# VHH binders against LysM domain-containing GPI-anchored protein 3 (LYM3): the designs that were tried, part 37

Target 1, 370 residues: LysM domain-containing GPI-anchored protein 3 (LYM3), of Arabidopsis thaliana (Mouse-ear cress) (q6npn4)
Amino acid sequence: KSTIEPCSSKDTCNSLLGYTLYTDLKVTEVASLFQVDPVSMLLSNSIDISYPDVENHVLPAKLFLKIPITCSCVDGIRKSLSTHYKTRTSDTLGSIADSVYGGLVSPEQIQVANSETDLSVLDVGTKLVIPLPCACFNGTDESLPALYLSYVVRGIDTMAGIAKRFSTSVTDLTNVNAMGAPDINPGDILAVPLLACSSNFPKYATDYGLIIPNGSYALTAGHCVQCSCVLGSRSMYCEPASISVSCSSMRCRNSNFMLGNITSQQSSSGCKLTTCSYNGFASGTILTTLSMSLQPRCPGPQQLAPLIAPPDNVPKELMYLPSPSPSPSPEFDDIAGGGSSIAAVPAASPGGATVSSSNSIPGNPANGPG
Short names: E, the ipSAE of ESMFold2; O, the ipSAE of OpenDDE; V2, 0.75 times the mean of E and O plus 0.25 times the DockQ between their complexes.

## First folded at step 21 (VHH; framework vhh_6fv0_2)

Design w5 (from u4 with D106E; at its last fold request DockQ between E and O 0.33; V2 from the best seeds 0.61)
Fold by ESMFold2, look of step 22:
Structure w5 (fold): chain B 370 residues (1-370), chain A 121 residues (1-121)
Amino acid sequence: as target 1 above (370 residues)
Amino acid sequence: QVQLQESGGGLVQPGGSLRLSCAASGFTFSSYAMYWVRQAPEKGLEWVSTISYSGGDTYYDDSVKGRFTVSRDNAKNTLYLQMNSLKPEDAAQYYCAKPRVYWNPEWLDVRGQGTQVTVSS
């Protein structure tokens, strides 16, 4: 039943940490806490990166983010050891664990991971390894692809509430976590399986094993390619990213098709579909594949996952509910990766995620609120 | 509030036996795998044994296989460790623990004061 890989290999996988901001932090500041690419972090949460100077945007305290990390196998245990923290004035192991890292690690685990350093006196500027729990999807049992989120249980959580929030079931949650019943304790960490789009890039690709949770995006190929995973899909859609970087060719070989182009021709006998697809990034080369298929009906325009505006702390004093909605919750604990707004009720605060049917990612210029 | 209270430690001669108990409260004991760990003076925590939530699967560190037996009584919210053929190297403070990271035993929740096991000369 469990779809968590048992860590018999030294390979790494993609995983997610559920992180709640302890204070207002710039996008770059959150990214530096986890040594992750700030733009990739925003896209993992379906946050529109077309806004001007988005990396310096201040994210509000209590915002929940999914942090994309690599998950290693160390002595038969999946964990991330790539996160480092330089201590600041007034830090304690307790404040680092419970506040800075949102309870994803305990003070004891920090001390164990840094056993060759005397931590009884915590000097400013001390570099600490921050071990973070993670899991890899076991693809050998033909289950739908999943990306595991390490979720810190809150005092108000129920297993049913978590299952609803992340579009999974109580049964799946108890099975993947090897639990006898759906009873959770605040401060403990639950593996949450998120539906995802997987890739089958060649093993030599730098982004081999790319996996994207439903409703979100990833940026790859040196920021040249942006891939989307529409809710309910198992396959990703990739196209040229809108950000300004120097990129190798994205044209499918010996064709006029650019990466992301889809051409369909409907006839009485079926639909001829031609696609220029992304096949990974290797040593500065964007790999593409031109493919042809014949299907009964032509698909509609390519759908993209909805994007949200970068969350902020603008006050929302007026609240009204024209129609009750079971999701999203008006609390700040909504998942930004699903396109939900961080602000109060849905009618008051959708920041406006857009989905383009033109097979492009919206907005390259500075066209949003700063 | 999660509470774990260990008992049953003491002084034994080499080759002797002890039975440790761990009384659990503040959580649904029968939902979780449970662990025994130990700590010798000035050393880190060492994993000793694991038992699944139902008691159907048990696992042991190589140094204690065949000598130690973990068990649980879910009706009494109690975890046990039967220790036979004790060696001087088994002397340590013994703790019971529940998982903090539910799928991964590396991150254990050690809450009690532990119970001391001493193996005399």
Scores: ipSAE 0.535, ipTM 0.781, lowest interface PAE 1.1, mean pLDDT 80
Fold by OpenDDE, fold request of step 24:
Structure w5 (fold): chain B 370 residues (1-370), chain A 121 residues (1-121)
Amino acid sequence: as target 1 above (370 residues)
Amino acid sequence: QVQLQESGGGLVQPGGSLRLSCAASGFTFSSYAMYWVRQAPEKGLEWVSTISYSGGDTYYDDSVKGRFTVSRDNAKNTLYLQMNSLKPEDAAQYYCAKPRVYWNPEWLDVRGQGTQVTVSS
């Protein structure tokens, strides 16, 4: 099978699914559909996990979520096969595909993935493998760190709208998806590159390769450390997680600085910046690094994406992305240009001038010395 | 609405040739890679061939390589599959498919009604 994203069977990457809730669901129920950590799911969407009983919060229908998944390589093709669905009363392969999983998968794909099971009669409680689309593209977009969101196109979507929504460009979307033109149809699934922060953690760290979409959060170090990708930046910032329990020391060695502490002092010589930063998780230990730098100017406050309360309603702004009304074709007002009869000034007969011939200029000798 | 209509199937003897056509409508045909897939009785859907949106790149399953040729006419919104040296194993319902997932050739649920190819002596 031909793919624009060849892969090796051993290669995995982090990826995102764009998922729209088909009904009101608890956070844990949504997470269970994809077999993901509910807290990780919430943080991927910048939802505040410090809210009491947040896992039991009911998320509203039509809410769009970015679901963090692991993308695999199967027979040279990128896809996820880690998701299982337990069938419920009245489920059909169609309802599972179109409603429960929001068109991320087709009934036929479910059937193929479960070829060993007779799906002619879908019994309640049947465990189904749900193949899901995902893309990696080597974790980069235009040579910059990126995560790819698999986005199901809606009837109201435009390429421009999608590009704007996810802070990319129509050109980039078109190129990433190897399209001849930026034309999409409802039900299509686009790979949407999201700007991301890539960690520089050591290879021996268990969270080596941590990547966070811009404006999102992630937990690491056994839920002890919360990291964010600074808005509009590729800088990762990590701090103690609000839900941290029984964590190893988060102090920078030989200092009074704790993870996430930043001090800045402006002087005539510049800004002295001291930062206690996260450097990965290894052997049950949170690694920290104290850094001191002198910069010309003190940096402003880090622009972290605000954590939002668990939503009870879908923001209207997200539902009604106005289809750009076709800009009214400029009514070419037929300005009945009054045919002013500009008088044809007679084409004067340009004369024949003869100019001549000559000259010869000579072959100078350039000398070859030593 | 996306519509795909396959034609050109029929009965042919082993070693014979057929040319399949797929008429596309309801989408910008030239924007998409297109696929040929086939389904034999009691078998799953099998990938046969892919052609890029421009027609510049073509791919084939090993079973049909050297025998089948995919082509497209974007001006006519038509996909073609020239099938030569047909074998009994090639007998199947053939479908043209528009991908839903542009980077993954397994999301090919958007397809026509198909055209039947029978290879028999």
Scores: ipSAE 0.870, ipTM 0.950, lowest interface PAE 0.6, mean pLDDT 89
ESMFold2, look of step 21: ipSAE 0.447; ipTM 0.730
ESMFold2 (binder alone), look of step 21: mean pLDDT 83; pTM 0.838
OpenDDE, look of step 21: ipSAE 0.808; ipTM 0.921
ESMFold2 (binder alone), look of step 22: mean pLDDT 83; pTM 0.838
OpenDDE, look of step 22: ipSAE 0.777; ipTM 0.908
ESMFold2, fold request of step 24: ipSAE 0.528, 0.478, 0.456; ipTM 0.785, 0.735, 0.747
ESMFold2 (binder alone), fold request of step 24: mean pLDDT 83, 83, 84; pTM 0.837, 0.837, 0.845
OpenDDE, fold request of step 24: ipSAE 0.870, 0.866; ipTM 0.950, 0.948

## First folded at step 22 (VHH; framework vhh_6fv0_2)

Design x1 (from u4 with Y53W; at its last look DockQ between E and O 0.24; V2 from the best seeds 0.56)
Fold by OpenDDE, look of step 23:
Structure x1 (fold): chain B 370 residues (1-370), chain A 121 residues (1-121)
Amino acid sequence: as target 1 above (370 residues)
Amino acid sequence: QVQLQESGGGLVQPGGSLRLSCAASGFTFSSYAMYWVRQAPEKGLEWVSTISWSGGDTYYDDSVKGRFTVSRDNAKNTLYLQMNSLKPEDAAQYYCAKPRVYWNPDWLDVRGQGTQVTVSS
């Protein structure tokens, strides 16, 4: 079969689903629909997991969430088959596809995925395989780290609006999806590249290949370490997780620095920066690296995306647009720079030196033989 | 509303030829890759061919490669399938499909009513 992204059966990747809640649901209920870790789901959306009983928090209908999933390869095509749904009273294949899973799957696809089961009569409690769309594209967009979100197009959506919402371009969206024009229809599913931070952990680390979308968070090392992709940067920052109970040592070897500690000292020669950084998880041990660098100026505070409280309502403005990651408004301090009229010193006309030189050299014919 | 209407099916002898057409409306036809799929009796939906939005790239299932040719006229919003050297195993209902998931050919639930192709001696 022809596909934009051919794959091998052994190849898996991280991916995201764009999902809009069809009703009020607990965090655990939403996570269960996709068989994902509820904490991971919350962090993918920059929701603060330190809130008491956050897993039982009721998320409001029409809330948009990024759901982290594993994307697989089935018969050379990228898709996920790991999600199962247990049917409820009054469920139909149509209601499951269009409402429960928000148009990420069709009734026909559900039927095909469950071809061994007679679905002519949908009994309560039937376990259904739910095929879900996903894309990997080798974890890159235009040679930069990227995670792809599968987005169901709504009737109010435009390509420009989607591009703005996810901080990409119309051109990029059009190209990634191999479209001839940026025209979309309701019900279409777009692959949306999200800028991301890729880890540089060693290959022997269990969390090798960790990738985090810009402005989002992830847990690693058995929920002991929380990592963030710094807003507007491709730098990953990791620190001890707030929910950590029993973890291996997070101290940088031969130092008093703990994971996530950064010190800066400005001097006449520059800024001395010392950082204790996360370097992966291996054999039950948190790996750390102490680094020292000299920079011209001390960096400002790291701009991590703010963690938000679990939402109780969907702001009307967000019903139409994903929560803008608060771009820090650069307070351009209007330094009223006094227009000192620096007098245009007349650029002297340096003279066109003529140099002529001639030389002729002629030489030789050589003949070589038979 | 998206509409697809297939035509050109019929009864042919083995070795014969047919040309299928699909009229598209309700969306920007020239923006999308288009697909042909078929379903034989008691069999599942089978992919036959894909053509890019520009028509510059074409793809075929191995079973029809060298015998079938997909083409499109974006000015007429029409998709075509020239079928030559037809075999009994090509007998099926043929559908024109618009992709729903742009990178996954399994999401071809947007189709017309189809046109029947029968191959018999």
Scores: ipSAE 0.857, ipTM 0.944, lowest interface PAE 0.5, mean pLDDT 88
Fold by ESMFold2, look of step 22:
Structure x1 (fold): chain B 370 residues (1-370), chain A 121 residues (1-121)
Amino acid sequence: as target 1 above (370 residues)
Amino acid sequence: QVQLQESGGGLVQPGGSLRLSCAASGFTFSSYAMYWVRQAPEKGLEWVSTISWSGGDTYYDDSVKGRFTVSRDNAKNTLYLQMNSLKPEDAAQYYCAKPRVYWNPDWLDVRGQGTQVTVSS
């Protein structure tokens, strides 16, 4: 046993890598570094995908992104081997590890993972496996659902600042990382538990074990279904994706309900709640479940987590502060000579955004193929 | 800068004993689990033992259980490995290590220069 807890080859989970861009990169270029779907990457970071040509948007150097990955078990060791890199001119193992991959891997780990290749000189075009650390901690399943972020400690970081940034505690961080005190060293890698929404899909679903961090989104079922985790929730909400793809039926059997429909009806005994829920993807079929329940109070409309515009600069106040409250759009403020009603609409809200309305919110019909 | 210095290696007979030390500096030693690993000539690096930050929990590879004892003195920033009943297959360069990936010791990128243990009949 070389790890804190042994794992088996069948034991996988969804996990996140904390990646800091070393230079300006297109969305597609970052996604290519990690072999992940570009739109899924954007949604994992609550970035609105309705903008034109979003995959060619240039993300700024030093931007921090959460990169969704599958965390495997290889020879009893928890790690990801799904990432590979094709060498470029002037690359060294040092520059690939410390710059291109933001310190998520070391040159020594690249060498170990590529022992069959002579790395004493790196020819341009050499394909390297990039081993990346990740965590599942399935032995702690007696607690609340969590998704784990592999975070590279920066020189300005403190444990308290990291805890605030990711809505966790110094105690949880020290326990997860088996530490006696919150002393961290720059360049080391910390597992950060993130509050998440988990699924209860059957084991035969191809997206079994889907888990989504609070405040973000995922695409599943061949891009047919978009699921979200509302802040403070532990249950995911899934609806038809706005991307134009051919999909199997999303109707709950023996009903008029479509996936994502929630109907509430106040009665003398409480609120009757009828929900058509996503239950996983199997053999090309979108599985649905119709649920009827009685609750004391009817819930309000579903409030999806806010999406942000694709970033073109790096916010200065990420480390020690919670995310700021939604604020009015500056373009709404330009109009407000005598009134303030436009300034009250959050600019990042899907329902209030002034970008093209036909493509700005999941659930709007999209024109043309996606 | 993190620095680790191993000492206490040498020649022993089969069945003999040896105590390794690792002096640590440049980090808060008492905050971290610590590791012993070894490497024999023409072989890969092999995990030997782990000790929790407090010293309250210890873990060993099956090949050394009952023969090796890891310990630490947090006041002196020193890690120890007591090796008893030594066998020829224990001969290797021994390293102490601090985790870089805090939850997974297989990413042991920070280690000392090592100390040689030789077992001769």
Scores: ipSAE 0.566, ipTM 0.793, lowest interface PAE 0.9, mean pLDDT 79
ESMFold2 (binder alone), look of step 22: mean pLDDT 82; pTM 0.830
OpenDDE, look of step 22: ipSAE 0.836; ipTM 0.934
ESMFold2, look of step 23: ipSAE 0.491; ipTM 0.754
ESMFold2 (binder alone), look of step 23: mean pLDDT 83; pTM 0.840

Design x2 (from u4 with V110I; at its last look DockQ between E and O 0.30; V2 from the best seeds 0.51)
Fold by ESMFold2, look of step 22:
Structure x2 (fold): chain B 370 residues (1-370), chain A 121 residues (1-121)
Amino acid sequence: as target 1 above (370 residues)
Amino acid sequence: QVQLQESGGGLVQPGGSLRLSCAASGFTFSSYAMYWVRQAPEKGLEWVSTISYSGGDTYYDDSVKGRFTVSRDNAKNTLYLQMNSLKPEDAAQYYCAKPRVYWNPDWLDIRGQGTQVTVSS
């Protein structure tokens, strides 16, 4: 009955947390709150990493970021347990939950995850596990891959506004979240399905199951390879990363073609494409595939997501206005996406103690940022 | 500010009945599926029952199915649990809960003190 199903105890997937900064923080400080790679975090938000000293850039309070995490299965529940927090002077479970982690966790959930620690007195320097909600694509709710964003509902949000902001529909939001009605309440957490590109790597690759939201970027292969999900086509494109690391060969076997090279030759019989593509990371080796194909037409220029400068202020699309806007931060451009929900689907089983569906969560582990 | 207030617990004999109530305020009660959970000594929280926002669909843990009935009155912002044929293993602190993570019912938000159910001869 559920569109997000109970999970097995062993599988993991890529997922995203929607995090709003509670104060000005350096890129490295935000990444440290989640134990994620700061460069991967910036790329998940299409932020240009070529700026000097970008990891020390100060991000403004109230900025919204998508934080890439690995989503685990713990006792049949999708959650991330990779996040740890060291308490500071004047911290309470309430301030940690509502401010530091932007409402992604409750004080009660912190208590449950730290049941072997006496939390009645929070000494400075106490290390806490911060459990964070996440979800995995199950492969059966759409014919196309999706990546789930855990989104904390704001006071100004509507289902239609969220659907437009994240290029999805009220119907999909309602179904994914097993909601009987499309009403949302501030402070609750909504799963937002983002369209994504999935990989076709062999199962033995350490980044087997890599999935990237449409219009975004990810690092893999020890930061050697940068992959993106191409707007419109939703095709995964991978090339050598622009950061300085020591990497194994990225040359396709028996050729001088480098990873990411695409050459085309137009003829009367069609377009002959030669592509050196990424095939996963295994045993310290970057796997490549040289392929040649014949297409009816040569492809046009690849439309990658534009990179933006590291923000110094809250972008208009994320600003809170005194009066609610129908779209986050548009420049009053041409608007698409109005529609009506037709679903009257009842709420799904609570899961956990009674499994209502045999559908499994995908068992494809993904490398998290380091 | 979400508030949930449980009542109706007490001491009953095996085979007896109790009706628990949960008064809700600080949110739009009729927009949410609602949950009953319980906690016995030395045990974690255990899911008991779920009712859809309209009351049209109900779900129960296997251990209580056929004996417990969840219901709601959206006009009174009140959730109920009718417990019949009570057994000693039903003794616990009972809580009503509002979902906070829409897709994952095991991420429940417990706000009230709960109400104690004791089953003894």
Scores: ipSAE 0.388, ipTM 0.642, lowest interface PAE 1.6, mean pLDDT 78
Fold by OpenDDE, look of step 22:
Structure x2 (fold): chain B 370 residues (1-370), chain A 121 residues (1-121)
Amino acid sequence: as target 1 above (370 residues)
Amino acid sequence: QVQLQESGGGLVQPGGSLRLSCAASGFTFSSYAMYWVRQAPEKGLEWVSTISYSGGDTYYDDSVKGRFTVSRDNAKNTLYLQMNSLKPEDAAQYYCAKPRVYWNPDWLDIRGQGTQVTVSS
């Protein structure tokens, strides 16, 4: 099967689903729909996990969420097959596809994925495999680290609006999706590249390859470490997680610095910066690295995306993808081209200079012996 | 509304040829890669061929490679499938499909009514 993203069966990546809630759901219920960690899901959306009883918080209908999933390769095609759905009363393949999963899957795809099961009568409690779209593209966009979000196009969406919403360009969206023009239809699913921070952890770390979209957070090291992709940067910042209970030492060796600590001292020679940084998780141990650098100027505070309280209402800003303001029709002011005949001054011919030179230099010999 | 209408199917003898057409409307045809799929009796949907939006790239299932040729006329909003050296195994309902997921050929639920191809001696 031909795809713009060929893959091998062993190749997996992190990906995101754009999901709009069809009804009010608890955080845990949403997470359960996709078999994802509720905390990871919240952090992907910059929701504060320290909020009391956040797992039982009811998220409002029509809320858009980024759902972190693992993208796999099946028969050379990128898709996720890790999601299972237990059927409920009055469910149909159509309602499951269109409502519960917001158009991320079709009834036909559900049927194909469950071909061994007679779905002619959908009994309550039937476990269904739900194939979900995902893309990896080697974790890059235009040679920069990126995660890809699968986005279901709505009737009100425009390519420009989507591009703006996700801080990309129409051109990039068009290219990534191998489209000839930026024309979309409702129900289509776009791969949306999200700029991200890629980790530089060693290959032996269990969280090797950690990648975080810009402005988002992730937990690692058994929920002991919270990492963020700094806004407007490709730099990852990690600190002890607020929910951490029993974690290995987070101190930088031979120092009093803890993970995430940064000190800066401005001097006449520059800014001395000392940082205790996260370097991955291996064999149950949090790896840290102390770094010292001299910079011309002390950096300002790291601009981390603010953690928000779990929403009770859909923010108005998220509902209305700004309709592209009608580009003002360039009033072609008919500037009456006064024909001034500016005289074609004759471009002079300048000459052919020759220069020759020769030089030779020589041969030397030498010897040595044994 | 997206509409796809297949035509050109029929009865042919083994070794014969058919040319299928698909008329597209309700979307910018030239912007999308297009697919041919087929479904034989008591079998699932099978991918046959893909053509890029520009027509510059074409892909085929191994079972039809060298025998079938996909093409498109973007000015006419029409997709074609030239089928040569037809075999009994090629007998199926043939559909043209627009992808929902631009990068994934498994999301081909947007199809026409199809056209029947029968291969019988």
Scores: ipSAE 0.765, ipTM 0.901, lowest interface PAE 0.6, mean pLDDT 88
ESMFold2 (binder alone), look of step 22: mean pLDDT 83; pTM 0.834

